# VH-VL binders against Acid phosphatase 1 (APS1), part 9

Target 1, 240 residues: Acid phosphatase 1 (APS1), of Solanum lycopersicum (Tomato) (Lycopersicon esculentum) (p27061)
Amino acid sequence: TENLNSHVFPRPLIIEYPEKQLRDELKCTTWRFVVETNNLSPWKTIPEECADYVKEYMVGPGYKMEIDRVSDEAGEYAKSVDLGDDGRDVWIFDVDETLLSNLPYYSDHRYGLEVFDDVEFDKWVENGTAPALGSSLKLYQEVLKLGFKVFLLTGRSERHRSVTVENLMNAGFHDWHKLILRGSDDHGKTATTYKSERRNAMVEEGFRIVGNSGDQWSDLLGSSMSYRSFKLPNPMYYIL
Key: E = the ipSAE of ESMFold2; O = the ipSAE of OpenDDE; V2 = 0.75 times the mean of E and O plus 0.25 times the DockQ between their complexes.

## First folded at step 4 (VH-VL)

Design ea (framework fv_lerdelimumab; at its last look DockQ between E and O 0.01; V2 from the best seeds 0.00; counts 0 for: pae E 15.3 > 2, placed apart)
Fold by OpenDDE, look of step 5:
Structure ea (fold): chain C 240 residues (1-240), chain A 126 residues (1-126), chain B 109 residues (1-109)
Amino acid sequence: as target 1 above (240 residues)
Amino acid sequence: EVQLVESGGGVVQPGRSLRLSCAASGFTFSSYGMHWVRQAPGKGLEWVAVISYDGSKKYYADSVKGRFTISRDNSKNTLYLQMDSLRAEDTAVYYCAKDTYYYGSGRYGYYGMDVWGQGTLVTVSS
Amino acid sequence: SSELTQDPAVSVALGQTVRITCQGDSLRDYYASWYQQKPGQAPVLVIYGKNNRPSGIPDRFSGSSSGNTASLTITGAQAEDEADYYCNSRDSSGNHLVVFGGGTKLTVL
């Protein structure tokens, strides 16, 4: 979450054709597409004209269907993997907008239209009441059942470990191998760098990163990338 | 009434084998993971092994790994502990305990052992 | 660490409050369960999860957690509460192992 304020670029530019006026829905649909395909980055806030679109997407059937589809594919992939006998096969999950939903917070903060407020978000985190993403919980349970070791790799601060653990467990998540949060030595690092370093450490310990699920490209890209990665949608914010 | 009853304990010489049994009643045995826990005389509790609800997963403490085998017969509502190559340090009261949920399914966390037997004494001595 | 540590002994006056603490790395990620054991008897689960009591356990027993610690609190200790108390949790190795603390002998004065 510390990385949400690190972007200095203005709002994403939307190309407009002078010959005809395009509806905001089309503009925003194409914006979301290029954002989710990592063709538009970095950005600080969603386009102002896309405020209603993003809201309708996040609370409507589209978001859920895409989450379900990604999770289903991840589940099928997980089933297809021949796990080693050494117990070194790993699945990594991000936490925010991957296992836990912060929609209750963002519903009060215009779904990414507002500049991120660390203080207010921290207060939300400290409540420990974020609900589970249902499809992610299902996937989570499936990979554990298959015999994967689960690593939780989040950008949250170490000072929020207890409340994060409590929130995860209350939401139905259990039996992870390790929960990794940002320590003091991780301050100032981009999410990509931070998470890459943590994955490198896993590999050095002899783990095989077989699957990786996250809502940000910074969860998935960098060094020690997973054999296969799964990008969950999140048009509300971008973390470098 | 939920109940666990251990049997099979006794006095054996080092290097010998012994098989413990635990008879379960009063609950759906096949729905829960089961544990073995031991306690040496005058010492604390030591976890020994766990088996998943369907018997597909088994885990052991390092102290008994390779020597002990946990198993179950759900049709008989019985938990077993095969103890081979017994050592003096294996001397203890052995308890069977019910996990609060089915173990190893990935569906739940660990929330303890809510039912215990009265234990059976195993003495390994020359 | 794959270990849970407890103070070997604590005392409490009758009617007073006592807190028994368990410390270990696994407690950062897992809840502790607590067991009471009286001489010659099998252990009894008294607290599990965030703060859950099994049926038959008095409400003077409560559980809490903070950081890498878990605590069992007895508010208004009774004479019958004199016993050994063990904490328990998953092993931090993540290999589905279980670990007990060394136990704490509680004396009610």
Scores: ipSAE 0.005, ipTM 0.496, lowest interface PAE 12.8, mean pLDDT 89
Fold by ESMFold2, look of step 5:
Structure ea (fold): chain C 240 residues (1-240), chain A 126 residues (1-126), chain B 109 residues (1-109)
Amino acid sequence: as target 1 above (240 residues)
Amino acid sequence: EVQLVESGGGVVQPGRSLRLSCAASGFTFSSYGMHWVRQAPGKGLEWVAVISYDGSKKYYADSVKGRFTISRDNSKNTLYLQMDSLRAEDTAVYYCAKDTYYYGSGRYGYYGMDVWGQGTLVTVSS
Amino acid sequence: SSELTQDPAVSVALGQTVRITCQGDSLRDYYASWYQQKPGQAPVLVIYGKNNRPSGIPDRFSGSSSGNTASLTITGAQAEDEADYYCNSRDSSGNHLVVFGGGTKLTVL
């Protein structure tokens, strides 16, 4: 009588497989949403259980579609702006994961599952071979043609200026007004503080910061914020 | 205020082991790399080892590689140096020092050690 | 491993300017940091990066670098500046090793 009940139990393969797979996908999709809406405490690595999800998102169509949509919206905004005639309207771009892709590096470092290794990353930077993010290059060219001054504001060190310039030019970026890197006076600052202080200096010089494109909330938040900000997705790492 | 306090120094015989501790206070210990630096009597400073903020990377001077182990316990704000197979040449004052590198503020470069302890003396003598 | 070379001793008259130099191949790629050490005391960071002074370090201390050479300059030297001075940097690209120079004893006359 008791043994009859064991034959009625559902086979785990059919029922568990769809439910578990859906639950795992929702877990990581939910995590990415919370990351991109700036609702997590500072974090250093992606969740281990989401490593495959992040890889598929970054190398598949998801990342590209989202990057493209953000850049298209930024371009439409840029076209809608009436520029002043004094040459003081600016667009700010971050560099890493905004103009240049470090995905070749991160594909060898588990897409954010490994704790950041500054020596290996410096070697990658010194090769000067990071490819452009294509839709960011399109936006970059559009804002220049519209008459914006373009500032590049990056957390890269001043010691890497030469290779960063070479990489940007080879990737198709030309004619920026100023490239701003971290100097020795910026040591120990959070990225939010560093980027806020450089934006404050721009405003004090009489520039109007109309647009700002960046992959980190530290690129966009703080003092002297742009009139409009455009956050590119990046679930591989977080910068405070 | 930011403080580092070393302990665990003493007199030991050659071939023995000793463990140094460095208690940190006044800053977020888990956000910074940490160093050990030593100074033999009447001599200059010699860098010994560094450990990354989370303990995942460790690097050693050639003179101690294979004999010394740097470690940290971020829950106790404590840095350690395990010294095995001690030699007379290891006799020195040992300092712990805080790396100026803040993980969330930059990903590149080395800028120095901004806070030092007062040191603990290790004497290796028979 | 890279070596950092310093003169073992320099002298300066009270109120005058002195320069302490540090040479090494790694200084082409990495900044030096500078430490003051008085007898029986722990080292104190006085200059890091290109020319940053930690809080509490007088503005008479400054740093500079060119090629493979870093320099610590003290203008208006005071008796309390008499100390040993060490430069420090990474020893070579890609190894994460750190190295000190041999030290320079500064005598204030």
Scores: ipSAE 0.000, ipTM 0.433, lowest interface PAE 15.3, mean pLDDT 86
Fold by ESMFold2-Fast, scan of step 4:
Structure ea (fold): chain C 240 residues (1-240), chain A 126 residues (1-126), chain B 109 residues (1-109)
Amino acid sequence: as target 1 above (240 residues)
Amino acid sequence: EVQLVESGGGVVQPGRSLRLSCAASGFTFSSYGMHWVRQAPGKGLEWVAVISYDGSKKYYADSVKGRFTISRDNSKNTLYLQMDSLRAEDTAVYYCAKDTYYYGSGRYGYYGMDVWGQGTLVTVSS
Amino acid sequence: SSELTQDPAVSVALGQTVRITCQGDSLRDYYASWYQQKPGQAPVLVIYGKNNRPSGIPDRFSGSSSGNTASLTITGAQAEDEADYYCNSRDSSGNHLVVFGGGTKLTVL
């Protein structure tokens, strides 16, 4: 017979931190860190108290410095890879918030504080005027020059194929091997499942997914993962 | 105001046909997939069929496959369900329902039916 | 199998929290949605895409999922929440098919 109350263990050694009044900026920096490390449960809008923080981050030097760093690290990795002679080494890019910026749209919708409006976003997409993220364009051109096949894998629907192609080309992106959008059969799938299935198909075709760039963990996780993944920051929204 | 109104229900003999209509208003009908869902008296919801925004893709529950045909006329903002070879088991209130997924946006692919009609009763009996 | 399983009935005391569950293999790969239906009325969507609430749905309704299980939680149940609740998702058959759970009758005591 065992009596758990009779087992006496010394209190574990736990590091002690001084208590300090937290500033709102530190709270929001902590929230963003938790978001970017995939430690937060799925969410719909940014915290009200962090609205100004997210805006300043997205339009200021913070966002630019972080996407520059991610792209630079990806470029160094790309240069280090010994490509096969069969032309089957692939780099996958997500589109929204990875190659194209929807900041002009989100600037009119409080950078993630508003609940997503798919009708209004569709109108924005149909304009075909989303600007390129400069550091991603540089990386894109670099992996092409190195001999990678580029696949574009987006959660955008097939209905937007034509305008997405036009927008990408006007933003300076060319010579991708394939642009993959959500078909009607992908309706209801999580982004993780949808993108995993498309990567599975690439592997089944004999491609090697050497690199993968995206702003959501759902762009990067699941099955048939790339040899290396590169996550761009995005505190404005979350896709599962 | 977003609204769906079903019509065409009634009493029909086993083995015969009936066509249901669903008139949509207050939203861009041509941008959304549409569903038919039924509910037998005192029973739960049973999904029947779905049609894509442009009518190119159609899917059916196994219980109605080969007997029912879903269609739409985007110029008239109207959804249809052609029911052939009706059985007693098809007796139910038939709801039309709008898909939550705005096919144009593609962001989430979230599943759901956010607008429902009030239903139309179909009774398969003599 | 392509079935979603729900308990047929559940009770909750006024102001207390209740959790309604839905189980099915398709829930590993597809989002669940939840519908409230009162006698003589059409269903009302209360949760979609795991934990999204349509406009007008009270904050007390929330969704969650883990593995093959999806849950609808009503925190601080009100008398007007008494209804049948149905879960809904894609069929696991590999087609773009849809399936509803059998429904759970919620009684608010």
Scores: ipSAE 0.200, ipTM 0.670, lowest interface PAE 4.8, mean pLDDT 88
ESMFold2 (binder alone), look of step 5: mean pLDDT 90; pTM 0.933

## First folded at step 5 (VH-VL; framework fv_cixutumumab)

Design cA (from ca with heavy chain S31N S108T, light chain N95Y; at its last look DockQ between E and O 0.03; V2 from the best seeds 0.00; counts 0 for: pae E 12.8 > 2, unsure alone 72.9 < 75, placed apart)
Fold by ESMFold2, look of step 5:
Structure cA (fold): chain C 240 residues (1-240), chain A 124 residues (1-124), chain B 108 residues (1-108)
Amino acid sequence: as target 1 above (240 residues)
Amino acid sequence: EVQLVQSGAEVKKPGSSVKVSCKASGGTFSNYAISWVRQAPGQGLEWMGGIIPIFGTANYAQKFQGRVTITADKSTSTAYMELSSLRSEDTAVYYCARVSGYDYVWGTYPFDYWGKGTTVTVSS
Amino acid sequence: SSELTQDPAVSVALGQTVRITCQGDSLRSYYASWYQQKPGQAPILVIYGKNNRPSGIPDRFSGSSSGNTASLTITGAQAEDEADYYCNSRDSSDYHVVFGGGTKLTVL
């Protein structure tokens, strides 16, 4: 048409994000993606340039929303399973960053930027005050109600059994069927080897490992893997 | 090396009580549960109850409910079993045993170390 | 009240294989542990779970389970295996422990 509007409408206020700031944010979200898909292995600390990103992710809604989603999916799977009538269907949970949060400790250690200090971490563990991950507690209670045996399989040492039991109970976890910790014969093993050998023993005992919830690939991979695995995010540290 | 050392033999009159001790060495006392098992002459093993020392929580077999008290003293690494209102049928060897782990269900973990037993004789 | 039932006595010829059984409803859901007791001595743990042996227990001792039954098998029985054998497990209705009645093994 030859009847065109001859004036320009006011433009809306354009909010332009600096290209560098958007690229920096995407760099760290991209880093977290490759970490969680097990494409950076092994590593000891988070990248310096992503320290603020990791802090905001862990203390903000991002981490919580992702933990909630993983636990919700695990719950839906658990409800879909026809349990045997022999009481040998098992759900495995890791403890650290799966049932109990060590975020209070890591908030004092730059959220994974500091090289791990096992002496200071043991002092934190000995306090027995790690809080529950709420959505994991919900899943834990649901799988018990559905009739699964619940086994806790942790890389913590047997020397911490008493404080670990106390912490779990105070955090709201009750009625697990086994709590498995590293014994003296497990010294020096990778977590993958240790967790695999313990799962092998469960299968040899006649248990079926139906579900497995953990924050590390070492919790989930290896031999005698569960029918379904549920990986919780944890960009603060990596365990081989 | 884990070792459970029990108190010596006792001879008791009917109606009295007996308190047997079980001192653990060679391990962390509060990391494990302690069970008590008795065996009458010529009879099998009978679970009496047990204690989880870190929580101080004791559980008792129904047969002994009201007559048995099981306690622990973490500072001395010692568990105790007290049986009251003794009868001649309580004549037995009383064992303490370490449970290799613990949770809220007794019977999940085996009894991996046993004391040598304490003979209690109840006679008039 | 869940009971664990064991045969009161079994015999085996030296060097032969013997199976000692333990039956109960709770064994459908829980494994048994097995204990050896020689006269005048405390019991010792020989098998737990399905087939786990504590350190120091000879490999001729093995365990198995199926349905409501747990079994202790001794292959190549030796004279020193002559003892009473007890199973125990969880009572399926509560937090209690239940023992079987015991099986006296005689090695001929």
Scores: ipSAE 0.000, ipTM 0.501, lowest interface PAE 12.8, mean pLDDT 87
Fold by OpenDDE, look of step 5:
Structure cA (fold): chain C 240 residues (1-240), chain A 124 residues (1-124), chain B 108 residues (1-108)
Amino acid sequence: as target 1 above (240 residues)
Amino acid sequence: EVQLVQSGAEVKKPGSSVKVSCKASGGTFSNYAISWVRQAPGQGLEWMGGIIPIFGTANYAQKFQGRVTITADKSTSTAYMELSSLRSEDTAVYYCARVSGYDYVWGTYPFDYWGKGTTVTVSS
Amino acid sequence: SSELTQDPAVSVALGQTVRITCQGDSLRSYYASWYQQKPGQAPILVIYGKNNRPSGIPDRFSGSSSGNTASLTITGAQAEDEADYYCNSRDSSDYHVVFGGGTKLTVL
């Protein structure tokens, strides 16, 4: 332990710029970076000065390109895996901002600038009209073709099972092995705890969690983590 | 059906080395851990170590650290276990087994397929 | 301790139920796997995880866990069930694999 501290690395020269001269774009770009890398947490709403930035990002080419890159990498990884002959290899997908996009809802709610409204969001969910993320749908189909069992693990309530199923099917998603929603016993649990417990249950049943795709770190972190996890971007909200 | 075919019986002198092979067929090889387990006459099972072929990473029981080397050839789907500085106490049946998991949690997954074992006899 | 302990021998009457128990600190955190071994043969996986049974294993075999213990239960023991049974799990200290000492089951 003492030998590790013996090497003093030179510190880089840091040039400080006047804070007043920094463009909001740079501030928000760096904010998004630290958020997506889980270096800033928790947070409730996006910074007020970043409202326009987040909107432009979500509706512009940036969001799409990043989703495409993550999905492409996930697809290549999936292809590289030598699947077992026992059918126990699993890929987990989150639903919101992973398979289905709630951008239509958030476009009416200032893209994360507003405090989350459970009632209004539930109404949106109940409409069952969320569109698919195209790259995610492609990945979803690819992992099925490869022979993975697909688990859908969402923070949505069990009371929304029917509408969620209908929405997923209408969006082009089929043939999942299991859809998992929050039951009555899951109330009050953090997403990290809830999803960890569900992954633990999969392991208990003899499954191998090979891939995991989600837009929140709470989808990916905790116990029974996947061999490889894929974090989709989401600068609109943070779920603990 | 997955099969693990091991090399034949060995008779060795003390101080020498033995290398046992385990060839897998009938299934995938690269992602599954291959473990080596030995059993002395009239004794229980003893885990020696294992390897994940796709990564080439081997783990060893503390008892055999520095004396055992486990390797894998992905091109031939064959795992190897070499034990050096042989002692009479190393006389045992040596098994290879496939672990039905990946390296991130493979230690908690079962050994679902076993070779028939290789008898190694160490005598003067 | 990272060791797994088993009773060296147990007996069961034909058609009766027997439980073989494995005990160790690692079992608080990790599931056990159970293996059946007959003389001159390689071990065979019979139970793993919470209570998973591989194909070809009779349904009279079941697994359970409690605290620092794991158990293999044979409900309605048959003559062919006479064998040595080993549990294994992950070592809690170094995360390697550890086997129990084995239990010789005699069917009377």
Scores: ipSAE 0.006, ipTM 0.514, lowest interface PAE 11.3, mean pLDDT 89
ESMFold2 (binder alone), look of step 5: mean pLDDT 87; pTM 0.916

Design cB (from cA with heavy chain G56D, light chain N52Y; at its last look DockQ between E and O 0.01; V2 from the best seeds 0.00; counts 0 for: pae E 13.1 > 2, placed apart)
Fold by OpenDDE, look of step 5:
Structure cB (fold): chain C 240 residues (1-240), chain A 124 residues (1-124), chain B 108 residues (1-108)
Amino acid sequence: as target 1 above (240 residues)
Amino acid sequence: EVQLVQSGAEVKKPGSSVKVSCKASGGTFSNYAISWVRQAPGQGLEWMGGIIPIFDTANYAQKFQGRVTITADKSTSTAYMELSSLRSEDTAVYYCARVSGYDYVWGTYPFDYWGKGTTVTVSS
Amino acid sequence: SSELTQDPAVSVALGQTVRITCQGDSLRSYYASWYQQKPGQAPILVIYGKNYRPSGIPDRFSGSSSGNTASLTITGAQAEDEADYYCNSRDSSDYHVVFGGGTKLTVL
């Protein structure tokens, strides 16, 4: 049998268009696509010409529709899983832009156009008033009802544990099995490394990571990846 | 403590409109949805719709689509519900309630704080 | 179905346990919230989520769910518990809020 993988096909002809003739909307739509598919990374701020596009996306129906579709699919997947009787099946959630929305903060900071300000963001976090993403809360409740153990794995610092817990509870999230934040030993690690290590520890403890929901690829990629992962949209910022 | 203060009782003629206000205090107004729920005499609770002030987006129950308008003024932390083309069947106590969260998809959060209600009477 | 159904009335003897049940397809996916309403008063949230009580709600109130049902249980009913109880959740068709028809609880 001839191995089809041995055939090299020529690349298709690429028609190049003058970039100056392209509308900003097309540029920004394309940019968002390659960002969300992890084909453009890393990046620090959104393109300046895409400021209005990102704003309109985040506060408009597009963001909501995409969040809804991802959450709906995740919910259907969760329902299809035959859970073991040992209670070792796990669903992991990120927190920021996954369960809690920081859109109130970013609405005052140009939706990712500004360089990230740790001090200002920390002040926001410390307020503990981040609202819930509704579709995520639905999924959260569904997986709990199905019998999954929920792990919350966030890049937030351990110093913000109390305010994060309070915020989550006030937003309607309850009964997680474990909330994991960055400790002193985690400082300096990339999010990918940090979260991979935490997932590895879970697997070593005998848990099965069945589902994983996050807005960053660093939530999903690395070692001990979930049986199935769900990428929520976030064109405002990128975390390596 | 969060408080919702509603406007006073209204008596209206059929075909007219009524606008009820709900002023919130003691918490962050913009990050919480405000819902409107009515209750006819001797009847149950009926959800009419709600608004997320920070986005200035409102959702309405299908029954009231085209006849109800919900708005919010963030500067005064006040939500409004306007019901037009009033009928006798619209006679009810109208409540505003805070949803204990921020929701893109309605119906997930409980109503943790309620106004005292506004009685609207529609009679010829 | 986007409807939530409740028994219109139930009775319980003083000090006894009573369960009020809400039924609907949406409850398969969503937790219910429960509200107590006394005559001439606004509703009060008593139970939400899996089994959470707001501050000030007595611990004799508890919540549970199973399949397409949610239940409010009062363990050791008191005279002051006599009221109407409403469940609410999400409409399964349009994802808006839906209330049950309410249950009048009489304490004997």
Scores: ipSAE 0.007, ipTM 0.503, lowest interface PAE 10.2, mean pLDDT 90
Fold by ESMFold2, look of step 5:
Structure cB (fold): chain C 240 residues (1-240), chain A 124 residues (1-124), chain B 108 residues (1-108)
Amino acid sequence: as target 1 above (240 residues)
Amino acid sequence: EVQLVQSGAEVKKPGSSVKVSCKASGGTFSNYAISWVRQAPGQGLEWMGGIIPIFDTANYAQKFQGRVTITADKSTSTAYMELSSLRSEDTAVYYCARVSGYDYVWGTYPFDYWGKGTTVTVSS
Amino acid sequence: SSELTQDPAVSVALGQTVRITCQGDSLRSYYASWYQQKPGQAPILVIYGKNYRPSGIPDRFSGSSSGNTASLTITGAQAEDEADYYCNSRDSSDYHVVFGGGTKLTVL
């Protein structure tokens, strides 16, 4: 605004307007919000301009703080429930990005910027070395202690049952009541359809689905929904 | 099979530094954490810290904070531990160990593969 | 802040059963892992999680936990089981790894 004597009050050589940098940061923050509120579907890769944002969110404190908060709320709800005496109250967990983290795989695949490669992902799954999400392990142990039946409902294939069981046990998950994977008859179904049909079967067997923890809306929505649902964040990929 | 090959024995003077290497083979190095554990003569096991390569982040036991630096080179599948300002109490066998899994905090999983150890002697 | 406490020494007659214990507040929330160390050798993992045994570890080794205590049990102890045994776990208050002080097992 003022023309100052450059010898006494030199002008800066270049003035960068911080509003552009702020808009770029908010662009990715707002993208994540819209994704997590289920307003962008379907999509196959994260926006290229948000690759650094997603990396920092996933490997920094943000992701951990958010999964901790969701799991803490689920734990408070679980403690508030007056269970029946018939052993038919169920808590459902998804596996990938709910109990087990595939972040080691995604860190080598640009955190969701690469088109999904099911051959390379299957190799990762077959190692059986995905780590636990710590706050989910805490919730898992708590709902078991409270007396819930625990059902694991995953989009993983039945052919990976053995390695999935080994991985879950090594990660600290034990004593689930059912582990449900996709069979050959589930080929071509969306995750929403597959998970809905398996929940329908649970209700038909007389179970009450009290809580459901998952990272995808396909884990939570559809038919025979739980009394309460708990959505864990996952901006790296979307499943229909 | 996973193997951890450590660098050879070292004799050091007080006030100097030592850097021990731990090369992993037979696995996917970037998918696992490496911990460092030492054992002074006649004493028990003591965790020093570790690194999670996918986060490029090291965590250190409070006792060693400021003296230890743990790094990893994914291209060579090698972890390093450097301990500075050596004192006679640092005379020990230094082990690297692979952590069989991990979460965002340390100590959740067993150390399933161990190196043979590197003897570091600190003497005048 | 959490400490894992082990008895410094335990003896067992050949062929008998022995328990080695590890106590700490973090063990209410997390399992211990157990390591065997013979003189001049690196530790080896013998038990982890609730009661899981790596391949190559004899089935006479088992683990259990109750309250703030984890236990390593050796049934039918053999002379080759004479070693130091360490537990480790997560330090729930500091998010560090903590080892117990070790238990020297003598087989008589």
Scores: ipSAE 0.000, ipTM 0.491, lowest interface PAE 11.8, mean pLDDT 86
ESMFold2 (binder alone), look of step 5: mean pLDDT 88; pTM 0.927
ESMFold2, look of step 6: ipSAE 0.000; ipTM 0.497
ESMFold2 (binder alone), look of step 6: mean pLDDT 88; pTM 0.928
OpenDDE, look of step 6: ipSAE 0.000; ipTM 0.485

